VH-VL binders against L-cysteine S-thiosulfotransferase subunit SoxA (soxA). Designs and how they scored, part 17

Target 1, 259 residues: L-cysteine S-thiosulfotransferase subunit SoxA (soxA), of Chlorobaculum tepidum (q8kdm7)
Amino acid sequence: EVNYQALVDADVKAFQGFFRKEFPDVKLEDFGNGVYALDEDARKQWKEMEEFPPYELDVEAGKALFNKPFANGKSLASCFPNGGAVRGMYPYFDEKRKEVVTLEMAINECRVANGEKPYAWEKGDIARVSAYIASISRGQKVDVKVKSKAAYDAYMKGKKFFYAKRGQLNMSCSGCHMEYAGRHLRAEIISPALGHTTHFPVFRSKWGEIGTLHRRYAGCSNNIGAKPFAPQSEEYRDLEFFQTVMSNGLKYNGPASRK
Key: E = the ipSAE of ESMFold2; O = the ipSAE of OpenDDE; V2 = 0.75 times the mean of E and O plus 0.25 times the DockQ between their complexes.

## First folded at step 12 (VH-VL; framework fv_teclistamab)

Design x1 (from w4 with heavy chain R32E; at its last look DockQ between E and O 0.86; V2 from the best seeds 0.00; counts 0 for: pae E 4.2 > 2)
Fold by OpenDDE, look of step 12:
Structure x1 (fold): chain C 259 residues (1-259), chain A 121 residues (1-121), chain B 108 residues (1-108)
Amino acid sequence: as target 1 above (259 residues)
Amino acid sequence: QLQLQESGPGLVKPSETLSLTCTVSGGSISSEWYYWGWIRQPPGKGLEWIGRIYYSGYTYYNPSLKSRVTISVDTSKNQFSLKLSSVTAADTAVYYCARTPYSSSGFFDYWGQGTLVTVSS
Amino acid sequence: SYVLTQPPSVSVAPGQTARITCGGNNIGSYSVHWYQQPPGQAPVVVVYYDSDRPSGIPERFSGSNSGNTATLTISRVEAGDEAVYYCQVWDSSSKHYVFGGGTKLTVL
């Protein structure tokens, strides 16, 4: 019997090893801070901003939404254990449904199951609820498991996506976030791929609001001249699954602020 | 109560374009939780998936039909449509519109009653 | 493309148990759904995600999936169960909803 977890663990080791070699002065856990782990000036500014985080109101709103009763008297809080501190449980591969389930997907699944309309996927209430969950889950260790063949297949699809060149610029996720990690693209430093999924949702200054990981995926697609996939598509869920696995051992530190 | 209803010509000439519309009632096609699709069934034969569409216009098609199929959505009318070009007798079938949950491994939980489209000269 | 194989027909006497199989390469790695299609009617899902049952579907309907075979089991078969049954999966590799060829269940 193939030990798929062992295969994945080897990939994680290699992936993280790449970044440790490329950035020897950066502690593994600090990669979750993105470019702020690489640039001291950016870090200082970020720290100042974190005194009054731009996402603070969103977290508060998210908490309210999380506890807001549905028409049937239940709430999002009814769907999640540990008081909602479940960021570390997602993403996971559902062995029954044979698909990756993200936190945002689980949120809307709860709503729909209780007769409510799903939130929009990229911004707004979904991001607020996700932000609240992230906030109360800070410090949880990323520990995504890939044990079954089906889970491994999903993982491999995400991996393939991550390394596949696409768009008018013929670029892959790895093409930017590995090969050009730490380099300047225009006025911005390209973040290392390691730790990408630990800190979402994020308040981006560019957005002027909080948004989800899949919103960022879509943006990246646009940046390279590729057509974005739908949020929570199989493609993006698999990508999230792969990227999160690559960050195993890091700690969740969302929500966060980014440029 | 969600209802799907197919509409369009029941007779199409060879080489022409089959055009059908599915009207959704009792629910919004703009829901972010569902895909909308077309499935056909030739007389006395099995089911064949044609394609699906998301409210945003995102589509997947049956690879065997992709070159001839266009599915579109009109959120203002709460409808989605099927166009199948260059039809032949092989395209004679009962055509169903259906809904499927957003799950990638989803099933079709609601179906229209189906409409027979005959391709004949 | 991924292929699902069903027997063309199954016959059972009333009160007996019908088993309809759906074969596919490593089908256990897929989530299998089952539809009932009475004559002249649209299909209706009777089992989804291998073994889940929609509300309104009798407990007589059950499903399992492992290895290379998924099975729809109909216990205490009734005359009204006579229909064509289809299995279905989503093949993520080809981005295709795949149906089996259908099995006609005859109640003797």
Scores: ipSAE 0.822, ipTM 0.910, lowest interface PAE 0.7, mean pLDDT 96
Fold by ESMFold2, look of step 13:
Structure x1 (fold): chain C 259 residues (1-259), chain A 121 residues (1-121), chain B 108 residues (1-108)
Amino acid sequence: as target 1 above (259 residues)
Amino acid sequence: QLQLQESGPGLVKPSETLSLTCTVSGGSISSEWYYWGWIRQPPGKGLEWIGRIYYSGYTYYNPSLKSRVTISVDTSKNQFSLKLSSVTAADTAVYYCARTPYSSSGFFDYWGQGTLVTVSS
Amino acid sequence: SYVLTQPPSVSVAPGQTARITCGGNNIGSYSVHWYQQPPGQAPVVVVYYDSDRPSGIPERFSGSNSGNTATLTISRVEAGDEAVYYCQVWDSSSKHYVFGGGTKLTVL
């Protein structure tokens, strides 16, 4: 009787409408490019970088890891359909477990189920595998479904998190990435929230390495004086779920490079 | 292979702090895939969850107990602990430590043998 | 805050089928787990995520969950199945692992 997808679709329309109004010269599809959609000089530099991107070796290492046999003879390839072109399947709400499943969670589920140690969550081999999967999934649509009350409850938890003020600076994700999107903060331009999750994992020059979305969440929490949640915690998985739903209709375009 | 073992005083006086340690063997407490928890069972009664901890220190506590509960981890000893302050006779129970998968909808897949703690003057 | 309700006892003859219920408001929207606790022993999970069975648990243990009721079904009951059985969910809104009150299965 309750059409949860329709409720969510209305939220998506309003969320994307906000950014179309604030950035009328930016095509909807270009929001997946973050600051490169807003800053012409950054975009030109980014286009040049994409000929020989800094994450290229990470993608190759991720491919090797994806196909590397476990002790039991299986591999990550044994767990994922479509040869691993599955970025567009994640995140999703698992109706059996009643929780959001992210790509990184699914990677470690596969490893643990096959007797292997899980990867560390924020960086390293999990980010390399995620980068490979993203690279072969480019162009897949963001199309996250919210069909059940349990899925809607997870969506709403992510939404509440996104708008809640936190930390010593009393700031929210929405305050920075909606209200102040496109404005300068020190040497940085604040990226719009629309399209945030489409391009992860990212190689950041500040990190000197590839890293996951949840590594970025922890960094943002620290910047406002809030204690980060555990990576891949329910809180951060629900936040990713909400943010990715808000980008429904865009295309996955990871991995990416960022300053 | 994996084993959980509770240890600590079996008798605690009212108003004092109940303190228990769970030693993990045959596995690492620092696993990215598991939480470590405490559950108790008063004599003749059902199971009551107390709280859980991730090895980095992130905790959730039962709302009914959280004002009195501290759970901590010592990764160097492969142990985690429970402190319950201001105990009364109502806190007399068998205390279990247990492991749960990282899933928020998870279950407790390994349990210790349990240790009886009696609160009596 | 979320409450799970179980009958206090169920009696069944050997070889018959026992059904142990776990009632909760809209429990079908939760993943339900079931534990067996023999006298004087720690609980052991026998069904998780409504209907999955751990390795080493006999196939005669099964589970279902819909609407306001989850059910643990034990077919071909044996004397060794005599124990207290608990259902459990995770309530994300209160961040609380909730157990039912337990059902004593008696095999007679």
Scores: ipSAE 0.398, ipTM 0.777, lowest interface PAE 4.2, mean pLDDT 90
ESMFold2, look of step 12: ipSAE 0.345; ipTM 0.747
ESMFold2 (binder alone), look of step 12: mean pLDDT 93; pTM 0.939
ESMFold2 (binder alone), look of step 13: mean pLDDT 93; pTM 0.942
OpenDDE, look of step 13: ipSAE 0.802; ipTM 0.904

Design x2 (from w4 with heavy chain R99K Y102W; at its last look DockQ between E and O 0.62; V2 from the best seeds 0.00; counts 0 for: pae E 13.2 > 2)
Fold by ESMFold2, look of step 12:
Structure x2 (fold): chain C 259 residues (1-259), chain A 121 residues (1-121), chain B 108 residues (1-108)
Amino acid sequence: as target 1 above (259 residues)
Amino acid sequence: QLQLQESGPGLVKPSETLSLTCTVSGGSISSRWYYWGWIRQPPGKGLEWIGRIYYSGYTYYNPSLKSRVTISVDTSKNQFSLKLSSVTAADTAVYYCAKTPWSSSGFFDYWGQGTLVTVSS
Amino acid sequence: SYVLTQPPSVSVAPGQTARITCGGNNIGSYSVHWYQQPPGQAPVVVVYYDSDRPSGIPERFSGSNSGNTATLTISRVEAGDEAVYYCQVWDSSSKHYVFGGGTKLTVL
C-alpha cells in the first residue's frame, strides 16, 4: 500500500526548495541552464554562442543517423514514437526488466535488435543521435514516475550514490553541486545539481566534442580520484534516474553548450 | 562467433593461489557492452558467483570471497583472469567464465565450457 | 544475503508439464532468470527477465514471477529437457548474483 510517488515528490520538493532558498533570484526553469542561470556574463556569452551552436553539425549528423536504413531496411525511427521526439520519455523505470532505461540504452537496444552493431557509449554517434532526439524534444516536461517498490529502490540507490562521499578527495555529488553550488572551485563556477540532466548531451569546450551525461559522470569521478563506473552501469543509470526525478517540473532543453 | 575458453592448472595445492585465464575469441573484451564474470560449481553442487569485471578494470566480487579474489583484464591479449588465494579443499569446483548480455548486468548469457580445478595435497 | 530456494528434484512423464519453483522473500520485485544445465555441460539461459526467451529457446519454455514465487514451466516435456535448472537474480543493492540451489528435472 505504499505510495512511492508521494515519497519521491516530497524529496523533490525538499531538494528544489534547497536551491530556491540558496538562489532566490533564479527561476525554477532556469536551473536547466546550469551556471548560465547564475552568472550574467556567462549567460550573455552563451546566448551569443547559441546563434551558431558548436553542436549544430552533431544534430544534423544525428538526424541522418536516426533515419539511416539498417541492413534489414528499418531504422532508428522504427523504434521510437513521435518521430523521435521522445527525450521526455527517458529515463524511465522498466517494470518488467526491473531496471532504469536511458535514452542511450534504448538507441543501442534498437540497433542490436535489428542486427546492427551498437554505438560506443560516451561520445560519437550515440551522442549525435541523442542530440538530434533532444533537439526535437525541447520543452517536453521532466516528469519521471516512481510508482513501484522496484522503481523506488532504483531511485534510492541513485540518491545514496548522489550523497555518498567517494574517491581520494572524499567528495560527493551533493557536496559540490548542492553545498558549493555557485562558488568558484579553481577556475570553474560549480553548477547547481538541479537541472543537471535536462540539457544533455552537451558540447563541452573542454572535450572539443559532444558527449553524454555518463561521460560527464566518469569525468567527475576521475577529478575526485574515484574510479569511474562503466558507462550505462546500473550505478550511473540509477544516478541519472535520481537526478532527473529531482528535476521534475523543469523542461528538457538539450543539446547544450558548456565550458 | 564469440567464444570463451578457460585455461589454467587443474590441480592446486592447499594454501596456494588458484590462477585461471579466460580467452575471448570472435569478439573483443574491450567491448563497452559486456561484463565478464567468473562462476564456480563444486562437484555435484550448485552455482556460485565469484566476481565480475568491466574492461576498464572495474570489479564486483562475491562478499564471501572478496578477501581472496582478484579478477583482472588484459585487453592486449583479449583475456581476463581469476586469482583465488589461500585455497582449501572447499575451493574444488568447475570454474566457468561468462559474459553478460549486451544491454544488462542482470545475468550471464554466454558461458565457457568450464574447467575442473582440484585442490589436493 | 538474499536466498533463493528451489526443490531439489522434479519428475515428469514425457509430454506432460513440468513446473519448477524458485522461492524468495518478495521475489516478485526481482527479475528472475533461469538456466538449464545438461549433464556435463555449461549452463544455458532458457528464460530471462521472468518470462522472456532467448532466440532458439522453444515457446514451450515459459516463466512467471509474482509475490514470493517464480516458476519455470516446461510444457510437452521431452527427454532432452532432462537437466538441472537454476533460478537466479541480480541483487543490485548488494551487487550480488544470487543462484538457487538447482532443481534436477527427471523425465520418466
Scores: ipSAE 0.006, ipTM 0.518, lowest interface PAE 13.2, mean pLDDT 88
Fold by OpenDDE, look of step 12:
Structure x2 (fold): chain C 259 residues (1-259), chain A 121 residues (1-121), chain B 108 residues (1-108)
Amino acid sequence: as target 1 above (259 residues)
Amino acid sequence: QLQLQESGPGLVKPSETLSLTCTVSGGSISSRWYYWGWIRQPPGKGLEWIGRIYYSGYTYYNPSLKSRVTISVDTSKNQFSLKLSSVTAADTAVYYCAKTPWSSSGFFDYWGQGTLVTVSS
Amino acid sequence: SYVLTQPPSVSVAPGQTARITCGGNNIGSYSVHWYQQPPGQAPVVVVYYDSDRPSGIPERFSGSNSGNTATLTISRVEAGDEAVYYCQVWDSSSKHYVFGGGTKLTVL
């Protein structure tokens, strides 16, 4: 029997090894801070913002939404254990459904299961609830498992996506976030791929609001001239699955502020 | 209660375009929790998936039909439609519109009654 | 493209157990859904996600999926169970909803 977890662990080691080699002065745990781990000036500015995080109100709103009763008297809080501190439980591969389940997906599934309308993806209430959950889950260790053949297949799809060149610019996720990590693209430093999924949702100055990982994926697609996939598409869920696995051992530190 | 109903011509001439509409009632086509699809069944034969559409307009098509198929959604009318161009006798079938729960491993939990479309000169 | 293979027909006596198989390469890695289609009617899902049963579907209907074979089991078969049954998966590689060829269940 194939030990898929061992295969994945080897990938993780290689992936993280790449970044440790490229950035020997950066501690593994700090990669979750993105470019702020690489640039001292950016880090200083970021630290200042974090004194009064732009996402603070969103977290508060998210908490309210998390506890808001549905028509049936239940709430999102009724769907999640540990008081909602479940960021570290997602994403996971559902062996019954044979698909990756993300946190945002689980949130809306809870709503729908209780007779409520799902939140819109990418931004708004979904991001606020996600932000609240992230906030109370800070410090949880990323520990995504890939044990079954089906899970491994999903993982491999995500991996393939990550390395596949797309769009008018013929660029891959790795093409930017590995090969050009730490370099300047226009006026911004390209973030290392390691740790990408640890700090979402994020308040981006560019957005002027909080948004989800899949919103960011779509943006990246646009940046390279590729058609974005739908939020929570199989493609993006698999990508999230792969990227999160690659960040195993890091700590969740969302929500966060980014440019 | 969600209901789907197919409508359109039951007879189409060869080389013309088959056009069908699915009217959804008891639920919104703009739901972010559903996919909408078309499936056909030639007389006495099995089921063949044609394509699906999300409320945003995102589509997947059967590769064997992709060049001839267009599925669209009209949120204002709570409808989605199928166009199949350059039809031949092989396109004679009962056409079903169906709903799929939002999932990467989806199934069709609601179906229309189906409408027979015959391709004949 | 991914292919699902079903026997064209299965016959059982009333009260007996019918088993309809759906073969596919590594089908155990897929979620398999089953539809019942009575003559002249639209299909209706009877088993989904390998073994889950929709509300209103009798407990006589069950499903399993492992390896290269998924199976729909209908216990205590009744005359009303006579129909064509289809298995179905979503193949994410080809982005295709794939149906089996269908199995006609005849109740003797």
Scores: ipSAE 0.034, ipTM 0.627, lowest interface PAE 2.5, mean pLDDT 94
ESMFold2 (binder alone), look of step 12: mean pLDDT 93; pTM 0.942

Design x3 (from w4 with light chain S29D S93E; at its last look DockQ between E and O 0.01; V2 from the best seeds 0.00; counts 0 for: pae O 11.0 > 2, placed apart)
Fold by OpenDDE, look of step 12:
Structure x3 (fold): chain C 259 residues (1-259), chain A 121 residues (1-121), chain B 108 residues (1-108)
Amino acid sequence: as target 1 above (259 residues)
Amino acid sequence: QLQLQESGPGLVKPSETLSLTCTVSGGSISSRWYYWGWIRQPPGKGLEWIGRIYYSGYTYYNPSLKSRVTISVDTSKNQFSLKLSSVTAADTAVYYCARTPYSSSGFFDYWGQGTLVTVSS
Amino acid sequence: SYVLTQPPSVSVAPGQTARITCGGNNIGDYSVHWYQQPPGQAPVVVVYYDSDRPSGIPERFSGSNSGNTATLTISRVEAGDEAVYYCQVWDSESKHYVFGGGTKLTVL
């Protein structure tokens, strides 16, 4: 019988090894800080911003939303264990559903199950709730498991997506975030792919507000001239699944500020 | 809901100092999450940013006006003010006070209704 | 300082689509905001951060920003859309809020 976890672990080792070799002075945990781990000036500015994090109000709002009673008297808090500190539980492969379940999916599924309208996927209340959950989950270790054939298939779909060239520019995620990691593109440093999923949701200066990982995926697609997939599409969920697995051993540090 | 209201003389003589106050209600100017600014619009012309202030008193000014502009904040009154010295006819404009989010790439989400200030002898 | 360029006027018939452009060097690297200013009124943000729409603003209003041009698109234009529209950015280098010259939208 195939040991899928072993296969994935080998991939993780190779993936992380690539970045450790490329950036030997960066500790594994620091990759979760993206370009701020690579560039001192950027880090300095980031630290200044972190004195008054732009996502702070969103975290507070998220907390309120998390505890806000539904019409039936329950709340999001009723759907999650550990006081809502469940960032590290997602994403996971649901063996019954045969699909990757993200944190944002779980949030909206809780709402819908309780008779509430689901949040929009990319920004707004979903990001606020996600931000709150992330904030109280800081320090949790990324430890996504891939044990079954079905889970491995989802993982491989995500992997394939990550390495596949797309769009008018004929670029892949890896084409930028591995091959050009640490390099400048339009005065912006390209972030290493390692650690990409540890710090979402993010407040981007470009957005002027907090947004989800899948919003960022869509943006990246646009950047390369590829049509974005829908948020929480199988494609993006699998991508998130793969990228998060690649970050196993890092710590969750969301929400965060990014350009 | 947040409201901004400009107040001050509508007529100023040349070489004198234009002085306006913006009174904020429905929110605190002491918030760390916003800047407060002034924008003007000469009759029939476009918008020109004058300057902004943080509740701490930190300011940025339009370089073209910097030598003549002073913006101040009074957190106790929930107000901030504009002084423009040595005015000429070119300073005739509708003056708006506005708010902009602090941790953003800077847009103005709330505006006063504007107040016309005419520079004339 | 950074400069934003808008056409002085755009005319459209009711029900048609208006496109107002805002030109700037590498404006795609900036966050562009759009304001609507009806005659005798204060400006109101209708699109912010390139393409986001405030609550209360109709879906007919949309924005895009890439390369050297940002565009405000108003679909199914109504008489009430007649106004002057301004684009705006924050230039972090010069520490300046920069407005375009404004575009008068006339509904024919």
Scores: ipSAE 0.006, ipTM 0.529, lowest interface PAE 11.0, mean pLDDT 93
Fold by ESMFold2, look of step 12:
Structure x3 (fold): chain C 259 residues (1-259), chain A 121 residues (1-121), chain B 108 residues (1-108)
Amino acid sequence: as target 1 above (259 residues)
Amino acid sequence: QLQLQESGPGLVKPSETLSLTCTVSGGSISSRWYYWGWIRQPPGKGLEWIGRIYYSGYTYYNPSLKSRVTISVDTSKNQFSLKLSSVTAADTAVYYCARTPYSSSGFFDYWGQGTLVTVSS
Amino acid sequence: SYVLTQPPSVSVAPGQTARITCGGNNIGDYSVHWYQQPPGQAPVVVVYYDSDRPSGIPERFSGSNSGNTATLTISRVEAGDEAVYYCQVWDSESKHYVFGGGTKLTVL
């Protein structure tokens, strides 16, 4: 009998321990704030943005979309419990389907199951709905389970992806967001990987709009000269699964503003 | 209603390239929820998956055919295509285009009627 | 490289139950889909994710999957059920959709 959860929990302890050692002045719960937990200038800029957050209208639009009736009289609200406060239920491994299900995937599954056209994956209305759900889910604990061999295989694919070097620059997620976390890249500070998934979707000033985690994955791939995978592909869903497991014990705090 | 229709030459000479097009009507090939695939069936034999494509161009191919196969998409024409190079008589089959949900564990929920391609001198 | 094995044929009398098996090493770890292909026609999915039915497929069609065997069960078989039935999985290691060899159902 293999206890897959125990293997994963050991990985989580080691992963979080790395960041506690490298950033002893940062509380565990503050890693969900990314660079704002590490840098005074970034934190000041963030606090100013949060007085009038750029995603405010996106949350309002997301709420409207969440409650808008489909042609069949149902809505996105018909598919989600707790009035939509469900960020903490995602991602999860679906044991019947043998695959990771993300929040964005579940949003579009609800739409398609009710005869509606799915949203585009990376931005626009899916990010607005995701932002609304995140906004009413703030404070929910990250607690992703890995209980079966199939779930562990998905976790391990995400882990392998995270540590694998890729692209023309021969770089990995771990190289940037673990080994170089807190270092400067020109005018930017590289955020630690711990807590990355807790605050999505994000409004990035570079984008001028709200966007999903998988849009950010594609952007990081391009930065290192690697071709991005398809949004909500098995590869990116497994990566989200791994990264979110590594943040077990933190709290969801999206949507967020980022540079 | 969604329809998939294969088209292309029914006869291809050995060593040449087999080219087929699937035209999607009653729906959009740019759907974010679906992959578009090719499956073939040699006469009297079973089904063999060839490959699939997402509308953005991302593909997976059957490992046994990968060196000879190209699948592409033309979103402006609502079409996707198959090219199979260096064909032999073993490539004679009914070729189907099909749709599958955007999931690695998906099933093929819509199929074209199929088109027979014969590889012969 | 993953292989699915089906019996080449199954014969049942009208009104009886047909059971078509799909064997594979640890196939219970996969989601199994089933297709009906009548003579001269394209396949049609009749069961997906082991046991779910598409809209319009009667509940006479059911499926199960555990261990090394997935099974398509057709209760109260009718003459119109004569077809070749294929099982299928996605193998995420090789990025390959794998079909079984097909089982011809004959209703005598």
Scores: ipSAE 0.066, ipTM 0.659, lowest interface PAE 7.6, mean pLDDT 89
ESMFold2 (binder alone), look of step 12: mean pLDDT 93; pTM 0.945

